Miniprotein binders against p73408. Designs and how they scored, part 11

Target 1, 371 residues: p73408
Amino acid sequence: MRQILIAPDSFKGTLSAGEVCQIALDVLAPEFDCVAHPLADGGEGTLEAIANNLDGQWQTVRVQGPLPDQTVDACYLWLPQEETAVIEMARASGLPLVPVGEHNPEIATSYGTGELITHAARRGAKQIQLAIGGSATNDAGLGLLMALGWQFLDSQGQSVGWGGQALGKVAEIIPPVLNAFPQVTVLCDVTNPFYGANGAAQVYAPQKGADPAMVQRLDQGLRHFARVVREFDGFEINFPRAGAAGGMGGGVAWALETKIESGFTAIAKLTQLEQAMAGCDLVITGEGCFDHQSPQGKVVGGVLELAKKINKPAIIVAGQCQLSQTVLPNVLKIFSLVGPDMPLEKALQHPQTALKKRLVQVKQYLIQSQN

## First folded at step 17 (miniprotein)

Design ee5
Fold by OpenDDE base, look of step 17:
Structure ee5 (fold): chain B 371 residues (1-371), chain A 109 residues (1-109)
Amino acid sequence: as target 1 above (371 residues)
Amino acid sequence: SDELEELARQIRYLAKLIFYIARYLKRRGDKDAADKLRELAQRIRDLAEKFEETGNPEYLKQIAELVEEVAELIDEVLEKAEKTGDPRLAKFAEQLAEFIEELAERLEK
């Protein structure tokens, strides 16, 4: 075994993907030649994971925050070689930016995310990767689109304003004539439709501060907006994934004529995961909780599918493992941070120590397997 | 290729702009022009989707022909907007004409 690829997800709430990689390098090197390749799903930590893989330049822009009276200094990642900007909407329009007790998806706006996109476009971005996790908003991306020059007017020809409250007022849509505007790819792994029982408002608005009555109003707003879009150009916005980030997935996909992609797939392509894996003899991946859903679409699942495709063996290092070792033919072994020697509570309190301990066991296993 | 996907995206966006102007004209009572532009927008979009799916350059040729027809109609809309004193429509029609010209140059390559 000459080279090992270390391609983990974050251990949510405990370790970043980059920290996992560093601990793995510290344990496995110099006995093994290791390449760090931290991954993300387009959620929290996506920018940091990409910045650890590629030569990126952090851009800080003062933009509109999620609340009308709020401004924030938001960062995005510029990749000059790829002419690509990676933007997390949570940096401008995210739930953590809203003060406690002021969560209101009827008034929260995505406008600041649109300002980041505009800044990236002016900087010469040919591609924009837009991660839309952690939103404070249920505005279907109207604020974002307004920042790009879209106008949404009510029946009186006045701007509908900002927030989820604006959706039900839209009577007219005026697109901007955008020449040479970069392609915006929306990164999302949720499958929620635009509206309805599984739609943006019903599923995600409560965690953004919506009471049951507000949820109903927001869902009606999304339904109304969907009708207006259909009347505009015949587009059906109520498709799987359209409900992401309070309908931003659908709104941006429609407005900018783009598709919603899996965060993992986009990041794997951007960071050239397949090429990196092809150059290695073994891949080590992992996440906080490896369960029955893990093989079906998260970072670890994606890595394992790719490893299977190109016939590379894999090792999984998980915070918790709920599955037996017989998950995939290419998986040599699964190591769990939690075990008889490491209770869950202790692993959560000391994640670095717990991970290091398991990586020592991985090292021993690899040495024994070469003999 | 990424370039062909981008071209298809631009063509679909053009169709969106044509849908807007058709809707605007319909509200003004110019039904014939509105209906024709809406039809052309639909055809352009449908062809762009077929192109994206197949990569067949024949669809680009068909799109180019329809784009020429749209360009002529947009010139008529611009002239009419200027004569009737509709500066908002005139400005949009002018910007759309420029967009079409730039796209037409790319379709010929």
Scores: ipSAE 0.865, ipTM 0.958, lowest interface PAE 0.5, mean pLDDT 93
Fold by ESMFold2, fold request of step 22:
Structure ee5 (fold): chain B 371 residues (1-371), chain A 109 residues (1-109)
Amino acid sequence: as target 1 above (371 residues)
Amino acid sequence: SDELEELARQIRYLAKLIFYIARYLKRRGDKDAADKLRELAQRIRDLAEKFEETGNPEYLKQIAELVEEVAELIDEVLEKAEKTGDPRLAKFAEQLAEFIEELAERLEK
């Protein structure tokens, strides 16, 4: 019997990666030996994808929200066997937590994300995978670091406070003595530097509520903080990826002496995707991609690269992407949910039905290839 | 390995703590101690990066020697801080000395 690994991304806006896997199992498992391996790229759905692959425990913690007067119940995933916590900063410090009309990156704080990290460390984490997408903040991680015991003082010896407004006030940095602190890995695929024309403030602060004057103040604050860091230990914080999440990439990497990694790579390693794939004869992967014909996403691309590396054939099931325009080396066939029998509008309205229909066709294709 | 990367990270964090205390001492006019500690921090950080890149344990031996030199200087800083009544510096130096002792034990293994 042919063994099939089902390793998709979520179909954004319609189906989670776990739902895609379940539908595929329901359609294919009577005839094929299927293994579900839902994936993510470090963004939306990351904790859920990992929870489907590993024996994890959801931890809910009451923490500081993005706004100073806001408390939220935020959850992260504790993986006791791996001694690892997986934290999405957006659950504590994310833009969706900020009420409409109250978006303000000069005020928004990452403090609650630091509280999640502290909780995970006390839980026994040796490793923390920190996904930083979807943030409300432009504070370079100062809030997070303050929750860990860092002090950032102004020229008068007073705390600079929270938010992006604090960056330009920093005159002294006092690190805590962290002897047995877990290794934090920042998960990020954005390449923006800390400040400047392509930096955190100028590129991302507008969507977080910054008007042009505030963008300028935030960028100048980041530049000032970069100078203070350089004076502190000579570190050049304005490197690629440092601008992610309002400068959190740079701030955390510098302060905690940690690294920034691709979300897909980190998740694939944590869930042992290569081992799972090596045990199968075929991989089915996929993504939503319902808007505009575009190349495959980071999950599909990563799965295909790995499949090529270990000589496994692949089938792609996608919403509506331009994969038919490019013949990929190890891809046997591409199935699009959208087609003459399933117009885009109908596929978006009934995504489970559209996916089931295409997976029946995948099943028929696979049965025919065995004869 | 993951253990190698974690050890290198701890050594780089030690350097960060040394950079802080060196800056503190410089602002208070202790230029000789500050300059020496900053030089040691830079060398420790550079060696930690080489160790992480190559896996060569000879870099750990060099780091261990520098860490011993730092330990002696931090003990002197702690003694001076207690005599002059600088509780902030004394607390930090005491915590740093404990960090150094634990790291030195790890480096010998």
Scores: ipSAE 0.842, ipTM 0.947, lowest interface PAE 0.5, mean pLDDT 90
Fold by OpenDDE base, fold request of step 22:
Structure ee5 (fold): chain B 371 residues (1-371), chain A 109 residues (1-109)
Amino acid sequence: as target 1 above (371 residues)
Amino acid sequence: SDELEELARQIRYLAKLIFYIARYLKRRGDKDAADKLRELAQRIRDLAEKFEETGNPEYLKQIAELVEEVAELIDEVLEKAEKTGDPRLAKFAEQLAEFIEELAERLEK
């Protein structure tokens, strides 16, 4: 084994995927030829991971924030070779942009995300990858669609306005005639339906500042909107994943006739992960799981499944891994950052040092395996 | 494959636009035109879904025939909208006619 692909996720709250790659390169070179391939799952750090893999240009646009009186400078990534824009909803319509104590999913709007999409389209994007994690909204994407020229009218022929409160008022839908508009792919990993006990409002609105009464109003709004859509063109918007980002998954998929894809799958395709992995002898992947309750990350799982598919051996370097080596036959070894020589507290305080220590052990293991 | 997926997306979006104009006409009392356009929109969408599933170009030929029928009906709607003084409907019908023309050119290739 001479060529190694380094394909980690971020170590949440401690190291970016790019930083993990750099530490791995510094430790494993020159004895091994290493290729850095930082990954993400469509959540936080997605743009940074892609920017580290592909020649990208950061675009900054002044757009509507999540609250009506708020304007934000939002960045997205332009990939000129792929004619692709990668947009994170959280940069325009995200929960962290809402001031403490002002969280209100009845008022919060996705309009600014639609402005980013419009800017990317005008820039010449043929494809738009839309990451919808970290939203402040439960508006089913109405704000976003309004920014694209959709009109949603009440029974009096007036605009329904912004936020989750608008959903229950929709009586008429007017689509824009969009010529040569780019394909939008929604990146989502949740399976929640549009409404109901497992729907957008019931599951996610509380963390966005909704009380129980507001949750009920928002769910009724989603149900109403679903009925109006069904009456419009017969489409059933209450499908798995439609509830993502307060119903945006369903709303955007319906309105723009697009698909919802896994964040990992889309990023893996965009960054040509399979081709990179095929050119290597071994893949090293990992994630920062320090909480015992964190399921195996989507990135690590996706990398391992791909490695299995193309018969590549894999090594896992994780903060704390409860996975037994028996899970996948192509996993050679699992290295945990936490160990007898590195208590959890110390690993959390000094993640770079903890990672470097384990990568030295990986290096030793690989050298011994070649002899 | 990417080009075919994009074409299928545009066909589904066309069906959505036809559903809108059919609903508009129904509200105005033009029931026969509304019902016909709604039927055509449904058939176009169903054929687009079959095309996406199978990749069979025969479905594109069938779609092209239905799109021609829609184009004729939209021209009639435009003429009626102009005669009756409905500028909102006229503008939408004009834009839809242009959209159909561009799509029809792509379906013939």
Scores: ipSAE 0.863, ipTM 0.959, lowest interface PAE 0.5, mean pLDDT 92

Design ee5
Fold by OpenDDE base, fold request of step 22:
Structure ee5 (fold): chain B 371 residues (1-371), chain A 109 residues (1-109)
Amino acid sequence: as target 1 above (371 residues)
Amino acid sequence: SDELEELARQIRYLAKLIFYIARYLKRRGDKDAADKLRELAQRIRDLAEKFEETGNPEYLKQIAELVEEVAELIDEVLEKAEKTGDPRLAKFAEQLAEFIEELAERLEK
């Protein structure tokens, strides 16, 4: 084994996927030929991970922010060879853009995300990858769709306005005639339906600043909108994953006739992960879940499944070993950053040092396995 | 193929546009035209889904035939909208006719 693919996720809150790759390259060279392939799940760091893999051009656009009176400079990634734009909703309509104390999913709009999509389409995008993690919104993508030329009218023929408050007012939908609009793929890993006990409002609106009464209003708004959509064209918007980003998954999938894909799957395809992996002898992947609430390793799981599919051995370098139960036969060994020699607190304070220390052990293991 | 998926997407979007105009006509009291267009939209959508699942070009031929029927009905809607002084409907019908023309050219390839 001489050629190694380094295909990590970010170590959330500590190291980017690109930083993990660089540390791995520094440790494993010159004894091993390593290829960096930083990955993401469509969450935070997705654009940076893709930009590190592909020749991308950063585009900065002034757009509507999540709040009505807010304008933001948002960046997206243009991939000229792939004629693809990669857009993170969080850069235009994200929770971090909302000032402390002003979080309100009844008012917050996705309009600025629609402006980014429009800009990318005008730039010549044939494909748009839309990462919808970290949203401030529960507007079912109405703002985004309005920026694309959709009109949502109340019973009086007036625009319903912006935010989750608009959902319950929709009486009429007017689609734009779009002659040459790019395909928009929504990147999402949640399985929440559009409304109900597991729906967008009930699950995600509280973290966006909704109190219990607001959650109920937002859920009723989603239910109402779902009924209007059903009356419009018979479409059932209350499907798994439709609840992503406050119903944007469902709203965009319905309106633009697009599919919701796993963030990992879409990024793996875009970055040609399978081809890169096929050219290597071994895959090293990893993730840093230092918080028990972090979603289980979508990137690591995806990499391992792909490695299994094409019969490549894998090594996992994890922050915390929650992965102890699903040892795939192709996993050679799991290394934890945290151990008797590296307490959690020290690993959090010095993540680069902790990773380097484990990668030295990986290197030793690989050298011993060749003998 | 990516091209076939894109074609299927465009056909489904056409169906959505037809659903809109059918709904608009229904609100105006033009029930017969509305019902016919809604039926055609449903059939076009169903065929597009089958095409996407199977890749069978026979579904594209069937879609092309239905699209021709829609085009004729949209021309009638446009004429009626102009005569009745409904500029919103006229504009939408005109844009939809152009969309159909462009899509029809792709279906013949």
Scores: ipSAE 0.863, ipTM 0.958, lowest interface PAE 0.5, mean pLDDT 92
Fold by OpenDDE base, fold request of step 22:
Structure ee5 (fold): chain B 371 residues (1-371), chain A 109 residues (1-109)
Amino acid sequence: as target 1 above (371 residues)
Amino acid sequence: SDELEELARQIRYLAKLIFYIARYLKRRGDKDAADKLRELAQRIRDLAEKFEETGNPEYLKQIAELVEEVAELIDEVLEKAEKTGDPRLAKFAEQLAEFIEELAERLEK
């Protein structure tokens, strides 16, 4: 065993995937030849993770922010070799861009995300990967679609405007005739339907500033829009994942005839994770918390499934581990940052130190396994 | 596979555009044209879905035939829009005709 792939997720709130890789490289070298392959789930740090793996060019565009009176300088990643743009909606239409106390998903618009898509298309993108985590919006992507030339009209033939408030007003839909527009792939890991008890508004609008009355209005708006879409072309927009980013998953998937993929799957494909892993003897992966749900859809779970598929051994380095080593046959060992020698509080305060300490143990384990 | 998926996407998007114009015509009172275009849109979409699932080129041939029929109907819609002074419909029909032409060229390859 000589070559190691380091393919972690971020340790949410503490270390980026890139930082984890760097620490691992610093600890494991020169005894092991290590390749950094930082991963993400389409959430925060996705662009940075991709930029670390691929020769990307950062594009900065001044676009509409989440609130009507806001403009933001939003970055996206251009991959010239792949003719692909990777866009995080959070950079244009994200919750952190909304000033404290002004969170309002009835008003917040995804229009700026659509402007990023338009910019990428004009740059010659054949593919757009759209990460839709961290949204401020519950507009079903209407703003985004409007920026692409879609029109949504009320019963009086006037534009419905922006925000979640617009949803319940839609009476007519006018698609643009788009020639040679790029394929948009929506990246999300949520399975929420478009509306209802588990829908976009009921589950996610409260954290975006919606009170209970607003949640009800937004859900009714989503239901109304779903009806209008069904009347338009017979499409049922109330499917799993449609509720992502305040209904943007459903709205964009419907409007642009695109697919919703897991962030991991898309990033793994884009960064050629399988090929990188095939070239290595071992994969080291990790995340902040490896639990019973981790194998079912998180970055670590995806890495482990891929490693299993191609018969590569794996090591997990987790912030916290609730699982025994026996859960996955290709996992050699699980290392937890938190342990008798590292209390949780200390690990949270000094994540780099905690990770380094554990990686030293990984190194020792690997050396012992070779002898 | 990626090229075929893209083609399927474009065909589904065409169907969406046809659904729009059918709905527009329905509101205008052109029921026969509206109903026919809606039917064609549905058939095109259904075939595109089958194509995406199976990769069978026979579905593309069937789609191409339906697209030709749509093209003829769109020309009629354009003519009517011009005669009746509906510039919005005329513009959309022109753009749609161009879209169809470009797509038809891809379907023949």
Scores: ipSAE 0.865, ipTM 0.959, lowest interface PAE 0.5, mean pLDDT 92
Fold by ESMFold2, look of step 21:
Structure ee5 (fold): chain B 371 residues (1-371), chain A 109 residues (1-109)
Amino acid sequence: as target 1 above (371 residues)
Amino acid sequence: SDELEELARQIRYLAKLIFYIARYLKRRGDKDAADKLRELAQRIRDLAEKFEETGNPEYLKQIAELVEEVAELIDEVLEKAEKTGDPRLAKFAEQLAEFIEELAERLEK
């Protein structure tokens, strides 16, 4: 009997990765021996995907929200066997926590994410996987670092305060003496530099509520902070990925002496995806991707790259797919949820039905392939 | 491997703390001490990167020698800060001296 690994991303806005796996199990079993391995790329659904694969303990902490007068209850995942905490920045400092009319990256703070990190460190974490997607902030991680004991002072020796507005005021940086602090790995897949035309402020601040004048002020603040960092220890903070999450990538990587890694790679290692895939004959992966203009997701790409590396065939099930089998030599077939028999509106309104329909087609394809 | 990477990170973080003290001293006019500490921090950071990339313990021996030199300078900074009444520098230098002593013990093992 063919053993099939079901390793999808979530179908954003419609189905979690775990729900996709369950639907696939329901449709394909008992005819096929299926193993669920829900995944994520470090963005939405990351904690849930890991919790489906590993024994974890949800930790709820009351922390500072993105707005200065806002408190939120934020969750992270504690993995005691791995001595690892997995934290999603967006649960404490994310854009969804801010009402649309109140979006303002000049005041939004990452302080609550730092409070989650402090809690995890006190819990005994030796490693922290920090997913930074979906942020409301453009503060280069200053709020996060202040929660860890960093001081950022203006020319008069006073705290610069929170938010993107604080960046341009920084004159002195005082690091805490952190003797036994866990390794914080930043999970990021965007490549934007810290500042400039392709930087954090220019590319991402508008969707966080910045008008053109604010974008300019935020970019200048990031440039100023980069100069202060260069004066501090000679480090060039304007490198690829440094602009992620409003400069969080660069700020945290510099301050905590850590690296920015692909979210998919970190999650795949943590959940032992390669071992699971090696034990199967075929991989089914997928993603929502209902926006024709979005590039293919990192989960699908990473699964396909791994499958190619260890010579496993793959099937893709996605809302839309821009790739063809001729471009992806290890892909047997691609099934798109949206098509003439399933218009976009219907697929979005009934995502379980749309997915089931395509998975029945996958089942028939696989049965015919056995003959 | 994870222990190697964590040790290398801790050494680079030590260098960051040394960069802070060097910059503080330069601002206060202690240019000779500031320049020496900044040079040592740069060398320690560079060696930590080489250690992380290669796993070669010879880099740790070189780092240990530099860390001992830094420890002596930080003790001098602490004494001067207490004598001249700079409590912020004295507190930081004392904490850094303890950090250095703990790291030096790890490097010996």
Scores: ipSAE 0.838, ipTM 0.948, lowest interface PAE 0.5, mean pLDDT 90

Design ee5
Fold by ESMFold2, fold request of step 22:
Structure ee5 (fold): chain B 371 residues (1-371), chain A 109 residues (1-109)
Amino acid sequence: as target 1 above (371 residues)
Amino acid sequence: SDELEELARQIRYLAKLIFYIARYLKRRGDKDAADKLRELAQRIRDLAEKFEETGNPEYLKQIAELVEEVAELIDEVLEKAEKTGDPRLAKFAEQLAEFIEELAERLEK
C-alpha cells in the first residue's frame, strides 16, 4: 500500500490543520495508508497542531495581562518527553486580550509572558519555543525580562516601569544571575529591524493603537534602548527580525543569548517532520489562502523544500493558489478548492465540502498514476 | 549536542554578567578593574561563539583559563564591596562567584 503523509497548514478562517488531516484521512484512508501530521508556522493554531503530534499537557497559569490592571488565565503546552514548553506570547500579552478603546502600546506589558516562562522553567523545561505573533506591546520585551528578574532603572535609580513608554528612560540594566535557565528560541517570520522606517514602531505600532505622535515616541525609545545595549556589551540590536512583536525579537535575543528561528522550522523539528516524510512515499500539503492571490505560505513552502531535499513527490491542495505551475520538479499536481466548479463564495461558506471534493480528485489522480 | 549548545549559551551569559560588573566598576571610578573585566568578557564571549560553531574542545580549555582569572577578580571585587559598604555590588558578586563555581565544574567534565 502507498503511504501518504498529510502535512497541511490550517485553512485560516475555515478549517484547522487537524480538521484538514481528518477530512483527508476520511477520503483517502480506505485506499491509501495515510499519516496525519498537522503543521503551523508559529501563529494561529500552533499549540493545537503540536498537541495533535506529540503527547502534551496544557498548563494554565494566572498571569499579568497586557494592561497593567489586568490579569488573565493563559495556557501553554508542556511536552514532558521533549522537556520542552511551547508558549504563545499572544495568550498572555496579545492584542485580542485588550478591550476595544484601550489599545495602547506605550502602556501594554509583556510581563505575563515572562511569568509563563518562569512557570515552565519551574516545571522542568530545558527548552522553550516562544511564538511572539499577535502582541499588544512595544516594550522590547522589558516586561518579560522583568518577570525573569531583570531590572531596568532610570537615571534616578528607580524602575522604568512597564510599556513602550519605559524604553526611553532606561539608564541602567541589571541582569539576574540565572543558573539553570531553559534555552529559549524566539519563533518569528517577519524581518523588520528594531527601529527606523521599517522598524517595530513605524510598521506595527499603528495597528496596536498608536497615533503618529506615539509612533515617533516609541521609535525614539527603541533607538535609546539600542544605544544603552551597545554601551552595555557592544551588541548591535538593530538586526533583521529584531523588531518582531514590538522589539521582543531583539530584546529577548540579546538578553537571553538566544536565537530567532522560523516558526515552521522549529515546529517541523519538534514534531520530527523529516522523519515522518522519509517514511512515506508521497506528501500532501496545503493551505487556505482564500482572500489573496499570493505565493504559497511558509508551511507549504517549507514542506515542499523538505520534500525536494529528500526526493519525495508532493501534491498541493489549497484554497486559492496562483494559477500557474510551480518551478519545483517534485510537485506532481496542484488542486485549488476555488475553481470553475467551486466559486470563492461557495468554498468559503462550505469549506469542508470544497476540500472533500478536491481530495476525491486527488484520490482519483493517485489511483490513475499508479497504473 | 543539546548539552554543548546549552553550555555555550551559559558561557555567553556569564560574559553578560561580567559586562555588567565591568560597567558598574567604571561608573564607580575603578577603571583598571573595569577595563580588565570588560576585556575578559569579550574574549570569553568570542571563544564561546567559536566553540558553538566548531565544537572544538580547545576553545573550552581557553575559556576555562579565562574563567579562572575572572573568578579571582570577582573575589577581589566582593571583598572590596564588603569593605567599602556597597551591599548591592557585594550581593551580585557573591551570586556571580557561585555561578562561576558551577560553570567551572561543568568545564572540567
Scores: ipSAE 0.832, ipTM 0.944, lowest interface PAE 0.5, mean pLDDT 89
Fold by ESMFold2, fold request of step 22:
Structure ee5 (fold): chain B 371 residues (1-371), chain A 109 residues (1-109)
Amino acid sequence: as target 1 above (371 residues)
Amino acid sequence: SDELEELARQIRYLAKLIFYIARYLKRRGDKDAADKLRELAQRIRDLAEKFEETGNPEYLKQIAELVEEVAELIDEVLEKAEKTGDPRLAKFAEQLAEFIEELAERLEK
């Protein structure tokens, strides 16, 4: 009996990675021995994907929200066996938490995310995986760092306060003495630098509510903070990925002396994807690529790269796919949810049915190919 | 490997604390001590990066020598801060001295 690894991304907007796995298990068993390995790229669905793979405990904490007068109940995933906490900053400091018409990255703070980190440390975490997608903030992580004991003072020796407005006021940075603090790894996949034409403010602040004048002020604040950091210890904070989440990539990496990793890479390591794949004869991966592009999300691409590395054949199941099998030599076949018998509108309205139909075809293909 | 990375980061964080106190001293006019501490912080950070990159324990021996040099200078800073009535500097220097002592013990493996 062939053993098949089911290692998908979510089909965003329609099915979670766990739901994709469950449908595949239901369709392919008992003819095939299937192992579910739902994945994520560090964005939406990351905690849920990890919770499906590892024995974890949800922790709910009342923390500071993105707006100064806002409190939220935010959850993170505690993995006691791994001594690891997985935190999505968007659950404490995310744009969806900000009411319509109140989006303002000059005010929004990352302080609540720092409170989650503090809670995880008190819980016993030695490692923290921090996913930073979906933020409301442009504060370079200053709020987060203040929650950890960092002080950012203006020229009068007073706190600069919260939000992107604070960046241009920083004159002195006082680090806390942290002897046994958990290793924080920042998960992101964007490559934007800290400031400039392709930086955090210019590219991302508009979608967080900034008008052109505010974008200018935020970018100047980031440039000023970069200067202060350079004067502090010579570090050049304007590196690729530093602009992620309103400059949090750079701010946290510098302040905590830690690294920024790809979300997929970190999740694959944490869930031991390579070991799971090595134990299988075939991998099925996929994503909800319902646009007219190739199914080349970070999860699908990463799974295919690994499968090629360890000589495992792969099948791709995607919402809509224009990629040829010839371009991907270790890919046996590509199945699209959308096709002549399943138009786009119907697939979006009935994603479970569309996926089940294609997985039945995958099953038939595997039986008839006798592989 | 994770222990190697964690140790290297702790050493780089020590360098960050030394950079802070060096900058503080420079603004207070103790430029000789400030310049020396900043030089030591730069060397410690560079060696920690090489240690993390290579895993070569010889870099840890070099770091340990520099950490001892820093410890002596921080003891002098603490003594001066207490004599001149600078409680913020005294508190930070005391905490840094404790951090250095704990790290030095760890570097002996």
Scores: ipSAE 0.836, ipTM 0.946, lowest interface PAE 0.5, mean pLDDT 90

